# Designs tried in a protein design chat: VH-VL binders against Protein disulfide-isomerase A5 (PDIA5). Part 39

Target 1, 129 residues: Protein disulfide-isomerase A5 (PDIA5), of Homo sapiens (Human) (q14554r378to506)
Amino acid sequence: WMQNPEAPPPPEPTWEEQQTSVLHLVGDNFRETLKKKKHTLVMFYAPWCPHCKKVIPHFTATADAFKDDRKIACAAVDCVKDKNQDLCQQEAVKGYPTFHYYHYGKFAEKYDSDRTELGFTNYIRALRE
Below, E stands for the ipSAE of ESMFold2; O stands for the ipSAE of OpenDDE; V2 stands for 0.75 times the mean of E and O plus 0.25 times the DockQ between their complexes.

## First folded at step 21 (VH-VL; framework fv_cilgavimab)

Design u4 (from t4 with heavy chain T28D; at its last look DockQ between E and O 0.63; V2 from the best seeds 0.00; counts 0 for: pae E 3.2 > 2)
Fold by OpenDDE, look of step 21:
Structure u4 (fold): chain C 129 residues (1-129), chain A 121 residues (1-121), chain B 112 residues (1-112)
Amino acid sequence: as target 1 above (129 residues)
Amino acid sequence: EVQLVESGGGLVKPGGSLRLSCAASGFDFEDYWMSWVRQAPGKGLEWVGRIKSEDDGGTTDYAAPVKGRFTISRDDSKNTLYLQMNSLKTEDTAVYYCTTDDYFISGFDYWGQGTLVTVSS
Amino acid sequence: DIVMTQSPDSLAVSLGERATINCKSSQSVLSSSKNKNYLAWYQQKPGQPPKLLMYWASYREFGVPDRFSGSGSGAEFTLTISSLQAEDVAIYYCQQYYSTPTFGGGTKVEIK
């Protein structure tokens, strides 16, 4: 006899759907948002990227750590979204994840160091000095 | 939207004084270094001076030609930048621009429309 | 102070043609620690304030068309407009912000 298959569990919420301190940016608001922050660390990512998945908790935690500092932001750009492809190209994103530091919205440097909460936190803390 | 609006320009005699103001909006003014840049009629751009943010000490620097005569100040509570010009000379005649001073990354990224100062006898 | 010298003083270029402006600094404006050239380019159209075009010698400011490019390092820099458009008629200034800010004398770009 045929067993009625149970409905699959609802999909887990995407990173963007989760309530975090990370600013999820798109092409339309990327520049305007970054301009308002003295220091912004931006994570360019692809949702399917295993390395991105691994780093997301660390980055999220970092964002939360600085949530009360109005001068600091942690932002993320989903480069897989059609609307963000041009943005990611313009920002010279060649792989995922890519981390860029922006100073009042202007590209300052690529963050190419420890991709842990501690790494990110230390980096941002150093920027404040 | 970032806006910088200069005011206070006008005609003044040599030896006179004038105070320019720059009203800033659309950004966290208190966090930014600000500069004044001037341009004599038909001439190039000349940096006049800057004032740092309070967080960075709030100190000022001036170009040699205006040092001792010009004073830059700011009132963060009013989002206003000032340029006090004393002992004005004919060669101070210029359009004076208020600019944000992105010292860390770029030069002067936002500019006002300028205000004309004419020093003439 | 670092002296900035631009050349030529004036340049007439046909529409669609390449315009090249040179800027020389009396000292290197290359930061060894950051490996960045503290050199900016500005565009000033008649009756308007200057507009930032380029920073760190080769980084286009947001909204600046791709036909504008900056190159050079140390004390020699070039601003290139690959295909001159009518709206590009302006005076262009280089500026170093490695030390006390100083501007070049400007280059007037006109349509031939």
Scores: ipSAE 0.754, ipTM 0.901, lowest interface PAE 0.8, mean pLDDT 95
Fold by ESMFold2, look of step 21:
Structure u4 (fold): chain C 129 residues (1-129), chain A 121 residues (1-121), chain B 112 residues (1-112)
Amino acid sequence: as target 1 above (129 residues)
Amino acid sequence: EVQLVESGGGLVKPGGSLRLSCAASGFDFEDYWMSWVRQAPGKGLEWVGRIKSEDDGGTTDYAAPVKGRFTISRDDSKNTLYLQMNSLKTEDTAVYYCTTDDYFISGFDYWGQGTLVTVSS
Amino acid sequence: DIVMTQSPDSLAVSLGERATINCKSSQSVLSSSKNKNYLAWYQQKPGQPPKLLMYWASYREFGVPDRFSGSGSGAEFTLTISSLQAEDVAIYYCQQYYSTPTFGGGTKVEIK
């Protein structure tokens, strides 16, 4: 009877497609973008990873908290994309999510603390001194 | 792309003066400490001095051989670093490089191509 | 000033062989508060400015091949090229930035 099937709903926007303060980077612009920021926390992730999905709201909120500080960026790299695979290998990403701190584009350390907005925010504030 | 371009080198007699410039682009110049490093022909590298960012006080430090004779300044509105060299000696003959000075992580990160200063009679 | 001493002054290494460059500081360049050695390595090819290779003694600058590695802590440091390539012929300098910056005298690496 009802023979007019509904069109499927539009797909939900990916994290990259959402309008957030997170800088979504690719291999082509990673270094040049990070060179201009005194402090960048980068999340290397895979979109299908359950651990990544849990952290995304916290990392996004962290980016928003620092959106007005021109010296700070929260960035993300989707390591599943073909154009990012060489970058993620070069950065020695071995699992997802991985968080690296960069100082003007130079790797300084891996972030291994709490993966919550408060954890990220406290870490970044300590970098500002 | 980060660029540092030195200019103002040349031939000067002992006791003379010369002013070097370093034009910077591709990064936030005002946030960086900047240094001058020199290299005499066939010799190693020697730090000359630095100027801190304004946020860190804008002060200068100099290597002992040049204290009182050389003055480093910066103009953040022009993204330009300067080295005023007075009372020049033959031992000041060198290629002079401007560099970013990142004491937090790397030391001398970005380097210009250098400008040659020759001090001879 | 912290005196930086490099050895050897020059070395010749066959292509594909290991090159080892030593650097010694007259006092420790380890920051205990940051737990980092404030030591850098530079490569300088003829007619070119120095290029940063390593920072914090063992961290490789972007674009530097994996065959370059740095090690050591406190006052003694080593730069190793695990498999020398033709393009690695250069003079290498260590430099401390723990205090007033000073450089080692340089080590010239040549193909044997």
Scores: ipSAE 0.421, ipTM 0.821, lowest interface PAE 3.2, mean pLDDT 91
ESMFold2 (binder alone), look of step 21: mean pLDDT 93; pTM 0.950

Design u5 (from k3 with light chain S33K; at its last look DockQ between E and O 0.24; V2 from the best seeds 0.64)
Fold by OpenDDE, look of step 21:
Structure u5 (fold): chain C 129 residues (1-129), chain A 121 residues (1-121), chain B 112 residues (1-112)
Amino acid sequence: as target 1 above (129 residues)
Amino acid sequence: EVQLVESGGGLVKPGGSLRLSCAASGFTFEDYWMSWVRQAPGKGLEWVGRIKSEDDGGTTDYAAPVKGRFTISRDDSKNTLYLQMNSLKTEDTAVYYCTTDDYFIYGFDYWGQGTLVTVSS
Amino acid sequence: DIVMTQSPDSLAVSLGERATINCKSSQSVLYSKNNKNYLAWYQQKPGQPPKLLMYWASYREKGVPDRFSGSGSGAEFTLTISSLQAEDVAIYYCQQYYSTPTFGGGTKVEIK
């Protein structure tokens, strides 16, 4: 006969809601947070972006790899949030994901290389030299 | 918010001494190189000297005109930069700025409002 | 020490017109390892400390209007204000941080 439909499973937690070593930044704390870090790799992303979804685990793992170094940070900015739109524009984000390297909060270069944990880790390690 | 606040400026006679302080906040002071830059009235900018972070050796460098007379030091526990000025000369008259010093990417990004040092007989 | 020379010493430009400031270093400030020019530009308004405008010759500091641009490489650099505004009246300094920091003599920019 007619079966009662099961309730849909609860939605998966967003990246921001997950407990990771990634610093999720917004417009009001972006600059001051970066200023306190010698090396910061920032991922500008959109939650709906398939490529972003693919890279997020690698970036998260990278953040965890350097979690004990207070001078290094991996940060993320959700550019879809209204409060971050100006920030993403100011940082010249043209697509997702975009990775920028900041040195004590100053933009140094765009990271346009291997978007894997190994790639990110090697890059950050090289920055420390 | 990053803030640098200089103090200790004033009037001093030639041959006298003066100690400037720079109180820093809003960033991890201990990690930064810091510099002093001065500007004589109506003149241009002149680098005075710098002190590296402790992690980078904590060493100091000075401009030739002040070498041997000026000493830069820092107290990271107090987030304070110092400039000890001895054997002051009239030509040392200037507004003295403390500034962050990022040798790797940029010169001096954050500046204090400066403190005036006047050396006059 | 690397000597920085700016030109002109003073510049009067009409509102909306282009202002061009030149800076020369006595030796190259191009770092071969990263291919970056260790050259900064500062703006100083009366009664204020200098404000960083550009670093690495052409990187615009955050908050600096798009009308400001830096160009050049090696030992020759230029700061350009594409359309001079009233608030741009100031003295501009170039500075190298390739070695012991040194500043140019400054260029006073005024409205004609």
Scores: ipSAE 0.798, ipTM 0.911, lowest interface PAE 0.7, mean pLDDT 95
Fold by ESMFold2, look of step 21:
Structure u5 (fold): chain C 129 residues (1-129), chain A 121 residues (1-121), chain B 112 residues (1-112)
Amino acid sequence: as target 1 above (129 residues)
Amino acid sequence: EVQLVESGGGLVKPGGSLRLSCAASGFTFEDYWMSWVRQAPGKGLEWVGRIKSEDDGGTTDYAAPVKGRFTISRDDSKNTLYLQMNSLKTEDTAVYYCTTDDYFIYGFDYWGQGTLVTVSS
Amino acid sequence: DIVMTQSPDSLAVSLGERATINCKSSQSVLYSKNNKNYLAWYQQKPGQPPKLLMYWASYREKGVPDRFSGSGSGAEFTLTISSLQAEDVAIYYCQQYYSTPTFGGGTKVEIK
């Protein structure tokens, strides 16, 4: 503790508090936001989940790789938040992490391939243009 | 709720013209490609033509039997798709459906109820 | 143009039994870049417009009962209704959207 050894360090910012290219969505804005994007890959997660923690850097890097393409979004939904419980149930999320692909807000498929930046990036680049 | 409502069908003599309209609601019309599909009475489905979104070039494609006689257009400010049908023939008699044309994933995912065009002397 | 051939033209199946509809394309409709088959299935009930059932050959449209399944790849495809219900009486069409869209001739399904 360099600044004040008697006080605990300030908590690290959460993933959604960080300034990344990932769109952090909630039940109130999920559909509106997705309708505007030709392609959205959505990560449904829980902050405490070890598997989610391992994927977060890869998914964040994927979002950054597409940050200049206004038709593509990488979005995340924290399913532990009360305001997101109905959304995650409506989207049939059964475990964490779960990845869904949406086209103009319409569900197309579950993403079940490699949970790496290369896996996500290759998937998005293989979508029909 | 997605809705597509065709209008403008009717009885026309061979060589005549009709203009069909399709009013769209419940989705972002300007982002979608749109198609016309027809069905002669008691027969199968036949694709007529499409128009792409402006973002994808706004171009049209037509099936061979109608090329040069039919023109598809759209007015995104009115959420309306049009089919101008000229030099009509008896074989153009059909119910005409307006449909969203999702080349990318779904195919023809939303359909109108259709409008009947009868070409008869 | 890709020619789509359906068989049979007509099919009578007892309530609760399996119905199988075949569709063949004159060339492959598999998009090699994403390994998706650009083939759809539609259901048309009497007096109604067609309704999308399946996309990408085997993916079920929202609200379609799980007794409907699609299979096949490349140029040969099958729609299966595992336990035919009375409301499944309809004409079924396959359609490719790999290139200029074309439809199969249709298969009429009836209760025996």
Scores: ipSAE 0.737, ipTM 0.897, lowest interface PAE 1.3, mean pLDDT 94
ESMFold2 (binder alone), look of step 21: mean pLDDT 95; pTM 0.959

Design u6 (from k3 with heavy chain E30S, light chain S33K Y59F; at its last look DockQ between E and O 0.39; V2 from the best seeds 0.55)
Fold by ESMFold2, look of step 21:
Structure u6 (fold): chain C 129 residues (1-129), chain A 121 residues (1-121), chain B 112 residues (1-112)
Amino acid sequence: as target 1 above (129 residues)
Amino acid sequence: EVQLVESGGGLVKPGGSLRLSCAASGFTFSDYWMSWVRQAPGKGLEWVGRIKSEDDGGTTDYAAPVKGRFTISRDDSKNTLYLQMNSLKTEDTAVYYCTTDDYFIYGFDYWGQGTLVTVSS
Amino acid sequence: DIVMTQSPDSLAVSLGERATINCKSSQSVLYSKNNKNYLAWYQQKPGQPPKLLMYWASFREKGVPDRFSGSGSGAEFTLTISSLQAEDVAIYYCQQYYSTPTFGGGTKVEIK
């Protein structure tokens, strides 16, 4: 019996291409961008990492939940890009995903709680005001 | 990169006045709360007072020994913090430091070199 | 105001030995919503301004050597220097920033 192969589906856009509320940063603009935000949660990731892929929808939803608060950013850094290698080394990223919290661009702590939208949003809402 | 530089210290008689300035650079001054901290010669650190960012209300708080005599103000257009010191007493003799007051996370994370105020007759 | 009490007032420790500094607050400085203790440690060397060492009781400021560690929660805290070095001779202050800031009296650390 003969099967009719179908054409492959079109390529999916990368996370950066998806037009979300996530700020996709690179080494050249990371520090200056973060200095303008009272609170930034940064996801350091690799596009091939299965754990990263599982968290991306949750982190993206978190960014959307805070999109109208000018003091808060959810940012992402693709550590596989050559131009981001120095940044990810400087920030001591050892594995993927890694989540860091920054206050006006200054590192405060590694986020190591639930990697869900609720976990991320509760963390941000518990920050002292 | 962050710098805080105090000025305006000196010798003053009891009952006199001085105004201290703190010039800030290397960060967005208007976003930060600021504090004054003093240290009498050979003694420990003593918080004097703070001023919040305008976004957080721009209000001031003072330690009891200076309340009513000292006034903290800021000029965000000049990146400058001020301490107006009136009715000075000999116990106000100290090195005065300006600091970033990171109430949210770090405490007093950046400090100036200090300026000496001596109150004596 | 929250009263901060440090002990000892001074201590002498041999090079390479452990130095331990205690700090007590008159009430808890733990913010239960985020589980952070709003307590900082500062190091002050002669003729210099204080320098932030630790924030949130146990978090090291950038550039602070690993031999410095902070522990404790609520109202009792400890700064530990695991292997004292010559450059660690200084006065150390704890400070709460849970409410209106107050400092401990300081602990002078010297080489024995």
Scores: ipSAE 0.677, ipTM 0.884, lowest interface PAE 1.7, mean pLDDT 94
Fold by OpenDDE, look of step 21:
Structure u6 (fold): chain C 129 residues (1-129), chain A 121 residues (1-121), chain B 112 residues (1-112)
Amino acid sequence: as target 1 above (129 residues)
Amino acid sequence: EVQLVESGGGLVKPGGSLRLSCAASGFTFSDYWMSWVRQAPGKGLEWVGRIKSEDDGGTTDYAAPVKGRFTISRDDSKNTLYLQMNSLKTEDTAVYYCTTDDYFIYGFDYWGQGTLVTVSS
Amino acid sequence: DIVMTQSPDSLAVSLGERATINCKSSQSVLYSKNNKNYLAWYQQKPGQPPKLLMYWASFREKGVPDRFSGSGSGAEFTLTISSLQAEDVAIYYCQQYYSTPTFGGGTKVEIK
């Protein structure tokens, strides 16, 4: 008389699987991609990181806001992936999330300001000026 | 891969003219400021001039020693940088490098192999 | 124009030893808006074009070994090679890009 357990719901799509304007980069295309963008804000993150989860919607929204500007990009690197560990180390990522600003692929500065859509947007807008 | 390839160097007499070219590839050429830097034999580096991107006005700046004689231009459709050198002097003898010019963050990050210009009677 | 002065003109250092190159600008190349020093270091080996080593005085270009470090601020700068290697034999140039770009006279680094 036991009821058949209902199948668990399908897992939610990962950030990478979602269709957003965020460029998900890996070790082999990181530099090449960044070189093509005048301004890139990169989010180094871990999927399990609660703080990362909190910021991801804001960062995604920011990416969408600038999606029509070919010189601006918002990118993300999953540092938990084996293939990205060296990259994250090379970029001196010490915690998650970490935000770096790159100018045509070269590291310019760490972004340590407001981790909201407005914060990111204002920052990028200021870079464009 | 970013590549810059200079050409057009050679021997020229004082008072003569020469046009150098720099073929660029591997990056969005039109977005970059470009500079020419020269190096006389056995001497140090000397900035010659630069040209801004079109988005930044496409204007040019020159070092005092070459101002009025040298002209920098670019053809973004051909990914090519040019250096027109007129009224050449013996002291213009040098290897001429084309470079990307990131004025905002860093200096000259990519360099060509250079082309030798020899001004001699 | 900002005048860049390097010292020494030539430096001979034993393998594995520290090499120190100094660069002085005639005026500060520190940009107040971003607090960055618009100073670069280049390495030039014989028969090769210069290679960017350092930008903003202390930021290593990609691929540059950790033994290279840049320090200083304002008008006084130093490039340090903590442990000189054979492949480090070259002429090193400092350059300011705060205003119209100008280079130092170069420092020839040789093995003693």
Scores: ipSAE 0.520, ipTM 0.847, lowest interface PAE 1.2, mean pLDDT 94
ESMFold2 (binder alone), look of step 21: mean pLDDT 95; pTM 0.959

Design u7 (from k3 with light chain Y59F; at its last look DockQ between E and O 0.47; V2 from the best seeds 0.00; counts 0 for: pae E 6.4 > 2)
Fold by OpenDDE, look of step 21:
Structure u7 (fold): chain C 129 residues (1-129), chain A 121 residues (1-121), chain B 112 residues (1-112)
Amino acid sequence: as target 1 above (129 residues)
Amino acid sequence: EVQLVESGGGLVKPGGSLRLSCAASGFTFEDYWMSWVRQAPGKGLEWVGRIKSEDDGGTTDYAAPVKGRFTISRDDSKNTLYLQMNSLKTEDTAVYYCTTDDYFIYGFDYWGQGTLVTVSS
Amino acid sequence: DIVMTQSPDSLAVSLGERATINCKSSQSVLYSSNNKNYLAWYQQKPGQPPKLLMYWASFREKGVPDRFSGSGSGAEFTLTISSLQAEDVAIYYCQQYYSTPTFGGGTKVEIK
């Protein structure tokens, strides 16, 4: 009666596997990609981080809102990946999530404000002015 | 890879004219402010002038010593920056560098190798 | 225009020792809106164009060794090389981009 184990459901797609406007960056393309964007807001995160999970939808929505602006990008770096550890260290990421604003690839400031879609959107909009 | 390559330098007599070019590649040229910086032999760096991006008005600014004589322009379709130098003086002798100009955060991050302009009788 | 004054004009430092270069602006280059100092440092080696080392007074450009540090605010700034290396022999320039860009006169750093 309990001998019919159902196959476990397929794993949910990771954030990177989802079709979004967020640029998922790694160590080897981080700088190159950022240099091509006037304004980039980068989310440094860990997939297991509860706070990261909470913010990801807001950040994704923000990325989608600006998807048609070639000068603006929302990017994400998974700091848990081995290949990104050096990058995250170099960018002085000390906790998750961390948000950095880059201007043509150069670090401008840390974003420490409202971590909602509205917050992110307002911030990016202000950068365009 | 960002590259800036100056050309057009050479020997010219006082009162003469010369046009420098800067070929840009490896970045979205049209989005960037660009500047010219010169360096007389054995001397320091001197800003010559800048041109803003078209989106920011495409206007130009010049250092006092070259104002009225030098003209900066750009052709975004060719990714090229220009420096038209008229009424050249001996004191204009210098290596001329083209640079990207990020006014918002930093000064001049990318530089060409420079082209030498010698003004001599 | 804002006048930039560097000191000293030349500096000889032993390998591994600290090199300190000073830069003074005729007026403050601190932007009140973002509280950033619009001051950059450049390194120029013989036969090469200048290389950006520092922006906003204390932000290292990518690839710049951590032995280089910038400090100061307002109108007084310092570039410090904590432990001078052979490859650090160069002329260093400060530059303000708060207004019309202007450079300091440069400081030649040599090995003693």
Scores: ipSAE 0.656, ipTM 0.876, lowest interface PAE 0.9, mean pLDDT 95
Fold by ESMFold2, look of step 21:
Structure u7 (fold): chain C 129 residues (1-129), chain A 121 residues (1-121), chain B 112 residues (1-112)
Amino acid sequence: as target 1 above (129 residues)
Amino acid sequence: EVQLVESGGGLVKPGGSLRLSCAASGFTFEDYWMSWVRQAPGKGLEWVGRIKSEDDGGTTDYAAPVKGRFTISRDDSKNTLYLQMNSLKTEDTAVYYCTTDDYFIYGFDYWGQGTLVTVSS
Amino acid sequence: DIVMTQSPDSLAVSLGERATINCKSSQSVLYSSNNKNYLAWYQQKPGQPPKLLMYWASFREKGVPDRFSGSGSGAEFTLTISSLQAEDVAIYYCQQYYSTPTFGGGTKVEIK
């Protein structure tokens, strides 16, 4: 007879499943959602990307810091999902993570500064002032 | 599909009054600052004044030639911007444009088609 | 108020050639906190409202052809049309939105 391998550990919840203050968007709701927000910082990512995994806690903390301001969103798009491939191509995402700032849904600039909670929060505070 | 539609222009005598309206659609009007910009026939662009969103204090600013004579207001429940023009002068003859006023990024990104105000005897 | 001065008042350029429009402000329009110049460019064709071309001096508005480019910083700015097309015949205005908004006097661009 054969010996079964040990059962794998339970899977950890995905970032989206963790129910944080981050708005997880897909191609179907991206444009409409962003149009309703004065300021949105969007993280385009792949769940397996090590660089993305390092930034996720910082971006999540940033979203939490602004969760009560209805004009501000920190949003994320999983570019590996089939339903998001057209969106990520339309937004010219060429690598992960990529951060875009949108003003009322209109692309304004790429965020290329520090990928820390402090970097993100300082950027967003400057937009509000 | 942002739309701005001005109305209320016409012919008026010096010293008279006129109220312009700007009907807005296709965006969350209450979150935007709005401006009026005018252009005398054959001349350049001249900023008239602005009104901030309620969230940013709802205050107004005016260009010196119109201060004390013109009043900008807004009704967010009707998505409408107003320009009350009093003590009109012949120098106020112009096409008046309604604009979104994105002071932080874009400047004046959306414009209406304008309404003509003629001030003459 | 910040005074905006455009030059030239008019220019004539052959189709496919470069058009260059200058704009000078009486004070710097660079906001040091975000390192952006609060200067916009507008195109106005006859019988039409102005149309936003450039914001933050060098950023092109969506739908504006890439032959339009903006440059400069602080108090001196340039709008360049790299290869003039017939539809580019218009009056071009610079405008600062660093403070109380003011426009330049306009530059009329014509086909030579």
Scores: ipSAE 0.070, ipTM 0.730, lowest interface PAE 6.4, mean pLDDT 90
ESMFold2 (binder alone), look of step 21: mean pLDDT 95; pTM 0.957

